VH-VL binders against q0atu2. Designs and how they scored, part 6

Target 1, 119 residues: q0atu2
Amino acid sequence: MLDKKARIRTSREYRNVFEKGKRLSGRFLIIYYVENALDNNRFGFITNKKIGMAVIRNRIKRQLRAIVREYQGQVKNKHDIVLVARAGIGKSSFEGMEKDYIAIMKKAGLFARNANKID
Short names: E, the ipSAE of ESMFold2; O, the ipSAE of OpenDDE; V2, 0.75 times the mean of E and O plus 0.25 times the DockQ between their complexes.

## First folded at step 11 (VH-VL; framework fv_recibokibart)

Design rec10 (at its last look DockQ between E and O 0.71; V2 from the best seeds 0.00; counts 0 for: pae E 7.7 > 2)
Fold by OpenDDE, look of step 11:
Structure rec10 (fold): chain C 119 residues (1-119), chain A 123 residues (1-123), chain B 108 residues (1-108)
Amino acid sequence: as target 1 above (119 residues)
Amino acid sequence: QVQLVQSGAEVKKPGASVKVSCKASGYTFTRYYMHWAKQAPGQGLEWIGEINPNSGGTNYNQKFQGRVTMTRDTSISTAYMELSRLRSDDTAVYYCARDLYYGSWYYEYFDYWGQGTLVTVSS
Amino acid sequence: QIVLTQSPGTLSLSPGERATLSCRASQSVSSSYLHWYQQKPGQAPRLWIYGASSRATGIPDRFSGSGSGTDFTLTISRLEPEDFATYYCQQYDSSPYTFGQGTKLEIK
């Protein structure tokens, strides 16, 4: 799991990202991102009931956290990033989610251009 | 009720710039993204870009990248789109359109539109 | 980018008839992000159908949307005089967001 320091945890922190940040929409994800004054990145995750039952939402969150964790070292520093799950993500594969995440993060300029899966 | 009122028609020469305004009312301006679209005479619609009224953050269609600038004045709930280095094929009606923010991210669409602003580029 | 192709370009029908408008995407589009707009001459577009099959507020029951993947359809069961306009499909699945070229529904 992500370190506590790498998590957006409070409503105020989420609100700050939404109000002051930028957004980009991918196929399965929308990311909201803003620079922070910290020495580390923080990630937040949002799922809606429209996606499905709690079990499904929790699964999606776990998968997204796994993806974020895997590529954490490739993300530019000092950013708060909120991942919002879009409709249809429940029908996507893990690889599809990962691909979308990488694509959107690159588009946002948060990943190095040559960012790829870390084994 | 929600209303988007745009500035009046513009006539410009090639190479000039045009700045179109879109004044919003009937809702909290900063809680909805504002989009802009282009419609050439007798043609379809083309997405130009979007702006977050809170942060001023923007995303542009690559086709317009480098020539378009979207801004806003929250004090008067007004969004602006500026297009520079105008050419004849920029002649079109330009629309502002509202999109959800802090709301549903699962059905994002343009639910309200301005009346449009005709921009004519001619020598 | 995703290209949306609408057909036919022009559809000439009489009031009372059934209208079927097609929107084909160059790649798969989530139904949640496929929308339809109506536009009349001299007016701005107006949201008509969202999420492929949901009618916007105030839209009559004679309008319906369907489809998935790359093929979407807008159907008008019984045309009324006020229904004659141009209809555009639009995808919000991926940036840049794109529109179809439109289908003009005109009176025969």
Scores: ipSAE 0.079, ipTM 0.771, lowest interface PAE 3.6, mean pLDDT 91
Fold by ESMFold2, look of step 11:
Structure rec10 (fold): chain C 119 residues (1-119), chain A 123 residues (1-123), chain B 108 residues (1-108)
Amino acid sequence: as target 1 above (119 residues)
Amino acid sequence: QVQLVQSGAEVKKPGASVKVSCKASGYTFTRYYMHWAKQAPGQGLEWIGEINPNSGGTNYNQKFQGRVTMTRDTSISTAYMELSRLRSDDTAVYYCARDLYYGSWYYEYFDYWGQGTLVTVSS
Amino acid sequence: QIVLTQSPGTLSLSPGERATLSCRASQSVSSSYLHWYQQKPGQAPRLWIYGASSRATGIPDRFSGSGSGTDFTLTISRLEPEDFATYYCQQYDSSPYTFGQGTKLEIK
């Protein structure tokens, strides 16, 4: 779904975002974000085992990837962004996750102008 | 032994600024977010904001946005919170508190606190 | 912003009695992000219960936490003299992170 270029792949890349970046918490998601030295954005996704069984965690990751893919063209470039699923996300609807993502990305200032009317 | 030691009490006039320090010891300073909280006399606690001590990146409670600046000096493992344009309702004890680094454990809480710094604003 | 309302504001009891402290949230809070802190006069707060029900290191088993959604409870099964303090609930679910106004547990 996301191109290899747009994925955070290594433990070192994830660690860099956690160590160097800012974070913002929404109801279902936390985002960590930091400027990168590339000309594009990269996205990472984390689900904790406390969220549920592997099938549940994988479903959540697929839903989050779909949300990110839908809005990725409207994200300001040059950022590494990690989405961390919070406790209770399994009870959220897809639409609830999507609204949460939009809200926290706007609060972080990561959407381009006119992003308020996304979708 | 983790310790957070804050600077001493301050007495300030309205309109001034105050800068409170929080010196960390007993752990790797740059691996844990630092938070600041306010406790007015006889009141509960109010979260002010947080800083990533490695990058210097901050996130402030909107209520304090525009008057608060959080910084740090990693060479001496010290975090700072500066509050400007002081007014009488800024009189409070200010605490620094350590946050667990998110990534391997999804519980987030303040596990160690500084002793507090009383800031008194009076005309 | 999530408002946490603690009740009662003050609770006057004697050593040996059972204490029940309530924390109500203005909207649902994940239990994983509902915490309790103890504060004695002139001292910093100290983590007491995390994740609604887990005791922090060194906290006696007479302390228990429970609840989910909007309603959370801290219970002390048999009060000891050192338990008289103010207790705050705190949510780490949504920024800005908020505390309840506190319940002062004082000796009768």
Scores: ipSAE 0.020, ipTM 0.691, lowest interface PAE 7.7, mean pLDDT 87
ESMFold2 (binder alone), look of step 11: mean pLDDT 92; pTM 0.940

Design rec11 (at its last look DockQ between E and O 0.65; V2 from the best seeds 0.00; counts 0 for: pae E 7.0 > 2)
Fold by OpenDDE, look of step 11:
Structure rec11 (fold): chain C 119 residues (1-119), chain A 124 residues (1-124), chain B 108 residues (1-108)
Amino acid sequence: as target 1 above (119 residues)
Amino acid sequence: QVQLVQSGAEVKKPGASVKVSCKASGYTFTRYYMHWAKQAPGQGLEWIGEINPNSGYTQYNQKFQGRVTMTRDTSISTAYMELSRLRSDDTAVYYCARDLYYDSSWYYEYFDYWGQGTLVTVSS
Amino acid sequence: QIVLTQSPGTLSLSPGERATLSCRASQSVSSSYLHWYQQKPGQAPRLWIYGASSRATGIPDRFSGSGSGTDFTLTISRLEPEDFATYYCQQYDSSPYTFGQGTKLEIK
């Protein structure tokens, strides 16, 4: 799983991203992102009750973490990024989630220009 | 109560610029995205763009990109939309509308409050 | 972009009658992101239905929304005089966010 230092963990950290960051909406995800003063990226994940039961929300979080981990090395550094799961994500496939993530991240310009697999 | 009060009607010539204001009250200005929409006479609504009043982040409809600039003054809870290089088909009523930015780790995606609208007439 | 087409363009009915307004999307739209607004002449739009089927605060229960995928419907079970207005559907599923062209509900 993601390294602890690569995670947004506190309410204050989340609030900072929401209040100061940019927002982009995809089909299944909303991303909030802002530059940080660290030497690494941090990721946060939010799954609302509207997505479904706790088991579904936990599954979605696990899948999103897997996706983020897979492409972590291709993301421009020094960013805090929060992934907010949209209501429709509960019925999406893993591949659908991955495609949406890639599309949003590209639109946000958060992937390295020479990133593999996605460019 | 929540109120969005827009500036008065404008009459402009082609090629000119117009800047419409939207003053918010009754809520925390920086906690809600502000959107702008265009409604030509007798037509439907067209989304122009959005701004995060806290960060100043903007996102525009490609149809208006290059001619529209959205800004805000947080000290007076006012959002601005400037449209440049005006042409006749820019004649319309322009609305500001708020969208919940962040609340309890969730965000909403509808426009719950609207300004009263600003008529902009472009004629030679 | 997602195009929303409303039908009919104009609906002429009398108070007490049932009204059915259609909104068709050019591609699938999540029901969570399909909304309806009411607008009267000289006024700004007002949120009416959100998430395809949820009434906004203060909206009477004679209004109902339904649908999924590409087909959505706003229904007024029994028209009241104050219900005559233009209704717009709107999607927040994909940017740019788009509106239908509106259905004008007028008195017959």
Scores: ipSAE 0.021, ipTM 0.707, lowest interface PAE 5.6, mean pLDDT 90
Fold by ESMFold2, look of step 11:
Structure rec11 (fold): chain C 119 residues (1-119), chain A 124 residues (1-124), chain B 108 residues (1-108)
Amino acid sequence: as target 1 above (119 residues)
Amino acid sequence: QVQLVQSGAEVKKPGASVKVSCKASGYTFTRYYMHWAKQAPGQGLEWIGEINPNSGYTQYNQKFQGRVTMTRDTSISTAYMELSRLRSDDTAVYYCARDLYYDSSWYYEYFDYWGQGTLVTVSS
Amino acid sequence: QIVLTQSPGTLSLSPGERATLSCRASQSVSSSYLHWYQQKPGQAPRLWIYGASSRATGIPDRFSGSGSGTDFTLTISRLEPEDFATYYCQQYDSSPYTFGQGTKLEIK
């Protein structure tokens, strides 16, 4: 589980990221991100009902949280980041989601230089 | 009704710039991304870039990077695309197009409404 | 970038005939992000089929889309006079978003 301070929790916080942030799309994910005024990162997760029933959407959210948790030490601080699941994510593997996350976070410039990595 | 109305045709000399407008009506302008596309005479469509009309953040096709600037004026629900250092192969019809609702909705990722197009001619 | 190659470039048919338009991608495209647009001369493109197979609002049942991976097809089961136009496939899977060159469906 992500620490409480590392979660985007309120509608206001989510809206701020969507309204003021940048957007980058990957194969299975879209990220929205914006610099915050904190000393830490915060993450949010959104799945659309078109992806599937609630149990499927909750499984996808758990998988994405696990991926984010695994790489959180490599993410540059001071960012609010929302991950939005794309329509095709239900047919992806965990490995596919993980690779997509890594690629899009690199493209966004959100991974810190010289941070330890697992590939 | 959702409507996108673009500015009229323009004739420009090489080296000049052009700024095409796209006025939106019938929806909340700041809630949907706006895209621009180029169609040269007798050719297909080419994506130029997108703008978040609320924040003003942009992403451009690398082919146009450095020559294109997308802006908007939310008070009049209008998006703009400016193309600088014009050359003869910039002669084309330019379209604005709306896509998905940007906040928490990813429901559809396609261009659902298009402007009527603006012919830009770059000559001698 | 993902290149979309449409074939044939021009398809000459008569009303009442069946039309088959092909779109081939240079790399895999999720069906959810492969779309078709119709364009008539002097007009803007119009969304026709989205997500490879879903018809946009008001599009007649004679239009159907199919395909996955790198191969996608738009089929018109029985051509009507208003169907003669240029059709473009488009991918929204990865930036830069790209369109095919178009297939012009013209009356024989």
Scores: ipSAE 0.058, ipTM 0.707, lowest interface PAE 7.0, mean pLDDT 87
ESMFold2 (binder alone), look of step 11: mean pLDDT 92; pTM 0.937

## First folded at step 12 (VH-VL)

Design dac3 (framework fv_daclizumab; at its last look DockQ between E and O 0.73; V2 from the best seeds 0.00; counts 0 for: pae E 7.3 > 2)
Fold by ESMFold2, look of step 12:
Structure dac3 (fold): chain C 119 residues (1-119), chain A 123 residues (1-123), chain B 106 residues (1-106)
Amino acid sequence: as target 1 above (119 residues)
Amino acid sequence: QVQLVQSGAEVKKPGSSVKVSCKASGYTFTRYYMHWVRQAPGQGLEWIGEINPNSGGTNYNQKFKDKATITADESTNTAYMELSSLRSEDTAVYYCARDLYYGSWYYEYFDYWGQGTLVTVSS
Amino acid sequence: DIQMTQSPSTLSASVGDRVTITCSASSSVSYMHWYQQKPGKAPKLLIYDASNRATGVPARFSGSGSGTEFTLTISSLQPDDFATYYCQQYDSSPYTFGQGTKVEVK
């Protein structure tokens, strides 16, 4: 699974997830997710100025990418998934974000029940 | 001016069903999730569930997942909630409410509410 | 599920009084809101994200707190403020409400 292949890239792709997808909110994150017509998953990340200044937003994006990368092999294929950092994420630790991500993904039914493989 | 106008009060017998409507105006219907909240007589507020009005995708409070069915019709800017197998315990005022979900500009609260629909279940 | 507990359930007050209502969450929340509900009407948003006044809400309303403990304050109660107030968490579904605090004429 290639990095470019696993990216939500265009405004149209992001809009599709927001318009067509389901939403689940956690403590620090909202996920929007929709089935795609591909054989793979794609991930997008949104931070907003209400989160904080650019250095804070960039740190949060890096941490979220690391979390998603760690668990990507457990995610059911054929989904576009956008992670939106909530305004309160500044109160989070890396572990807090990770736990939040796991809980939301389980609640969404997006973790595979079978083989735990990384592509 | 944003308005959420709900259908009128209903009196129903146990075992029947009811469908409450919530017609939206004054905003872009497809940019907001629609939520349903109930208030039983003399009691507080309970969140029932939400719908993405574009996709029809729903998320329910587990307490209501076998009771309520939420739908939306983007062509008429109307959300619906159907309550099935009605019992006296389902007597309540049912509210619709919205929040913004579109893009990176979103609200995480209910900024506008419908006027409420009283559903009374009696023999 | 995150449980929200308000105190007191009923509060008697006079016009001009400073009124304080508290809300406690069963776990830490970042998205906590206050709503006002008058008899026969739908709830109306007062305060979002613990401390931000919604559009058109008078300055006498203020919110504070974080984590698990939150407070709504009315600095000088007006006749229009006799109502029931609800806190709500929006951190995760189901989006739960406190049981309500009725502010009534002393």
Scores: ipSAE 0.029, ipTM 0.696, lowest interface PAE 7.3, mean pLDDT 87
Fold by OpenDDE, look of step 12:
Structure dac3 (fold): chain C 119 residues (1-119), chain A 123 residues (1-123), chain B 106 residues (1-106)
Amino acid sequence: as target 1 above (119 residues)
Amino acid sequence: QVQLVQSGAEVKKPGSSVKVSCKASGYTFTRYYMHWVRQAPGQGLEWIGEINPNSGGTNYNQKFKDKATITADESTNTAYMELSSLRSEDTAVYYCARDLYYGSWYYEYFDYWGQGTLVTVSS
Amino acid sequence: DIQMTQSPSTLSASVGDRVTITCSASSSVSYMHWYQQKPGKAPKLLIYDASNRATGVPARFSGSGSGTEFTLTISSLQPDDFATYYCQQYDSSPYTFGQGTKVEVK
């Protein structure tokens, strides 16, 4: 699980990312991202009923947190990043989610140049 | 009443630049992404890029990354698209279009369009 | 990039006819939209998310499909419906359109 300090937790923090950040749409995810003034990155996760029942939404959140945690050390510093799960993600495999995340993050230029395991 | 009003038709020489404007009204300008789409004569629609008017953040179609520059002025509720190094192939009608994103990221489509701006490039 | 292919490119029909337009995507998409465009006018949102009519769109318009195959249907063509129709995917950038289907008078 992500450290508390690595998580976006308040509505104001989320709003800041949406209003001031950039957006990129992937197949299963939309990513909003903006630079922060902190020494660490923060991640947020959003799901809604279009994905499926609560048990599915919670599974998706857990899977996304696992993906983010695995690659967090390779993400450029000082960013707030919100992952919005799209409707089709409920039918996607974990590997599919991971590939989509990597593709979007690469396109956004959010991985460090010396990052490993980005494929 | 949402409205997007674009600047008038342009006639340009090859190698020159042109800047098209799109003035928005009837909604909070900074709360919606603005997109640009082109349509060559007798052809289909091509997505050029988008901007978040609040942050100035942009994303481009790779095809137009060296052709188009998209900006926005919050003080005048106006989005701009500048086309550089114009060629005859750049002759087209250019449209601005509004996109919902605040709380509507599951319904992303172009719900309002400008009337279009014809840019003609000829010697 | 995701390629969108419409069929047919041109369709001649009469008032009252049932009209069907298809859109094929090069890969599976979840967010498909349809636009209507008349000569000298900007495109207008017609159908969003494959099957939802936009505000003010008559009931004679309907959309269906999933994956890589989508369909726009006009149950009974009206004089106001002669136009060019475009499908569009919003799954991934760049957000590509079909080449268009012109519905003209027979």
Scores: ipSAE 0.145, ipTM 0.775, lowest interface PAE 3.1, mean pLDDT 91
ESMFold2 (binder alone), look of step 12: mean pLDDT 92; pTM 0.944

Design rec12 (framework fv_recibokibart; at its last look DockQ between E and O 0.67; V2 from the best seeds 0.00; counts 0 for: pae E 5.2 > 2)
Fold by OpenDDE, look of step 12:
Structure rec12 (fold): chain C 119 residues (1-119), chain A 123 residues (1-123), chain B 108 residues (1-108)
Amino acid sequence: as target 1 above (119 residues)
Amino acid sequence: QVQLVQSGAEVKKPGASVKVSCKASGYTFTRYYMHWAKQAPGQGLEWIGEINPNSGGTNYNQKFQGRVTMTRDTSISTAYMELSRLRSDDTAVYYCARDLYYGSWYYEYFDYWGQGTLVTVSS
Amino acid sequence: QIVLTQSPGTLSLSPGERATLSCRASQSVDSSYLHWYQQKPGQAPRLWIYGASSRATGIPDRFSGSGSGTDFTLTISRLEPEDFATYYCQQYDSDPYTFGQGTKLEIK
């Protein structure tokens, strides 16, 4: 699990990202991101009922957190980033989600072009 | 009542620049992304880009990358699209269009449109 | 990018008839991100159907949208004079946003 310090936790924090940030849409994810005044990145995750039942939504969140954790060291510092799961993500494989995350983060300029999975 | 009112028709020569405005009213300007679309005569629609009026953050269609600049003036709820290095195939009606509140991200469609601005590029 | 191809290009019908408009995608599109717009000459487009099958506010129930994958359809059960216009499909399943080339529904 992501460190507590690396998590967006309050509604105010989420609103700040949506209001002041930029967004990019991928196949399975929409990413909202904004610079923060901290020394670390924070991540938020949003799913809705269109994805599926609560069990499915929770699984998706867990998978996204796992993906974020795997690439956390490659993300530029001082950003709040909210991952919004799109409707099709429920039918996607873990690998599909990962590829989409990498692609959209690179497009956002939050990853280096040569970003690879951290072992 | 939501309204988007665009600036008037423009006639430009090749190589020039044009800046189209879109004044919004009837809603909180900074809470909705503003998009721009191009419609050449007798043709379909083409997405140009979007701007977050609150932050000023933009995303452009790569086709227009390097020639388009989207800005906004929040004090007058107005969005701008500037297209530079104009050529004949830039002749078109340009529309501004509002999408959903950024907190309503499940559908990316355009619910309100400006009346359009004709830009004619000719020698 | 995803290319949307609409057919037919022009559809000539009379009031009271049934109209069927097709929108085909070059690759699969999630129905949640397929929308339809109506446009009349000299006017801006207007949101008509969203999420492939949901009518926008104020849209009569004679309009219906359906489809999934690569094939989507807009149907008008019984044409009214005010329905004659150009209809565009649009997607944002993947970047960038793209539109079909439109189907012009004209009166016979």
Scores: ipSAE 0.152, ipTM 0.777, lowest interface PAE 2.7, mean pLDDT 90
Fold by ESMFold2, look of step 12:
Structure rec12 (fold): chain C 119 residues (1-119), chain A 123 residues (1-123), chain B 108 residues (1-108)
Amino acid sequence: as target 1 above (119 residues)
Amino acid sequence: QVQLVQSGAEVKKPGASVKVSCKASGYTFTRYYMHWAKQAPGQGLEWIGEINPNSGGTNYNQKFQGRVTMTRDTSISTAYMELSRLRSDDTAVYYCARDLYYGSWYYEYFDYWGQGTLVTVSS
Amino acid sequence: QIVLTQSPGTLSLSPGERATLSCRASQSVDSSYLHWYQQKPGQAPRLWIYGASSRATGIPDRFSGSGSGTDFTLTISRLEPEDFATYYCQQYDSDPYTFGQGTKLEIK
């Protein structure tokens, strides 16, 4: 679970990311991201009703939150990041979503350097 | 009612830059991402990149990164694409095309296109 | 990137005949993001089929699209003179977004 401070919660916060940010699309995910004025990152998650019933959409959100939580220590600070589920995500595995997330975040330049790799 | 009207044909020398414009009408300009595509003579289409016309945020095809700059002027509903350090294989028709930036996540496509701008790079 | 390969490159047929145009992807493309465009000489592309099988507004019902995974097809049941053009498939599934090289449908 992400801390409450690390969550995008309001419609205005989501809209700000969509309208002021950049986007990158993968197979299962779109990310929208923008710099924020905080000292931390915030994450938001959107699933469209076309993906499935509420139970299915909530399962996908839980899986995406788990992925974000796993890699959050690698994300450069001061960003608002919204993950939008694409139509095909219902057919994806957890591993498929995870690989997609990693690839998109690397392309966005949002992963910080690993300090142990450049000692 | 939706129209995308592009600037006229240009002839440039190798090493020069070109800036193509795309004026939008018949819709709310800031509501739709604008894309640019290249079509070399006798060839298919190649995606160059996109711009969020509200924020100015861009995403470029890696092939064009470092040579392309996309901008816009929201006061006149116009998007621009500038391509620098031109070479002979940049001779092509360049198109602008729109899509919706977060409305329909399942049917993302280019629904309206500009008429195209021929850019010729003479040796 | 996802490479879309269209076949044949040129298809020479007469009005009244059935046309079948193929688009093959180098990796699986969700059909919701596979689209077809028509382009006539000197004109911009026009959205023709979206989501693999849905006709854009005003497109005649003689056009149909199908397919999933890596294989997609555009079919024209009875060719009309105005249908002779180049058709491109396009994927919006994965960045960078790519187009096929086109199939030119010409009068025999």
Scores: ipSAE 0.225, ipTM 0.752, lowest interface PAE 5.2, mean pLDDT 88
ESMFold2 (binder alone), look of step 12: mean pLDDT 92; pTM 0.938

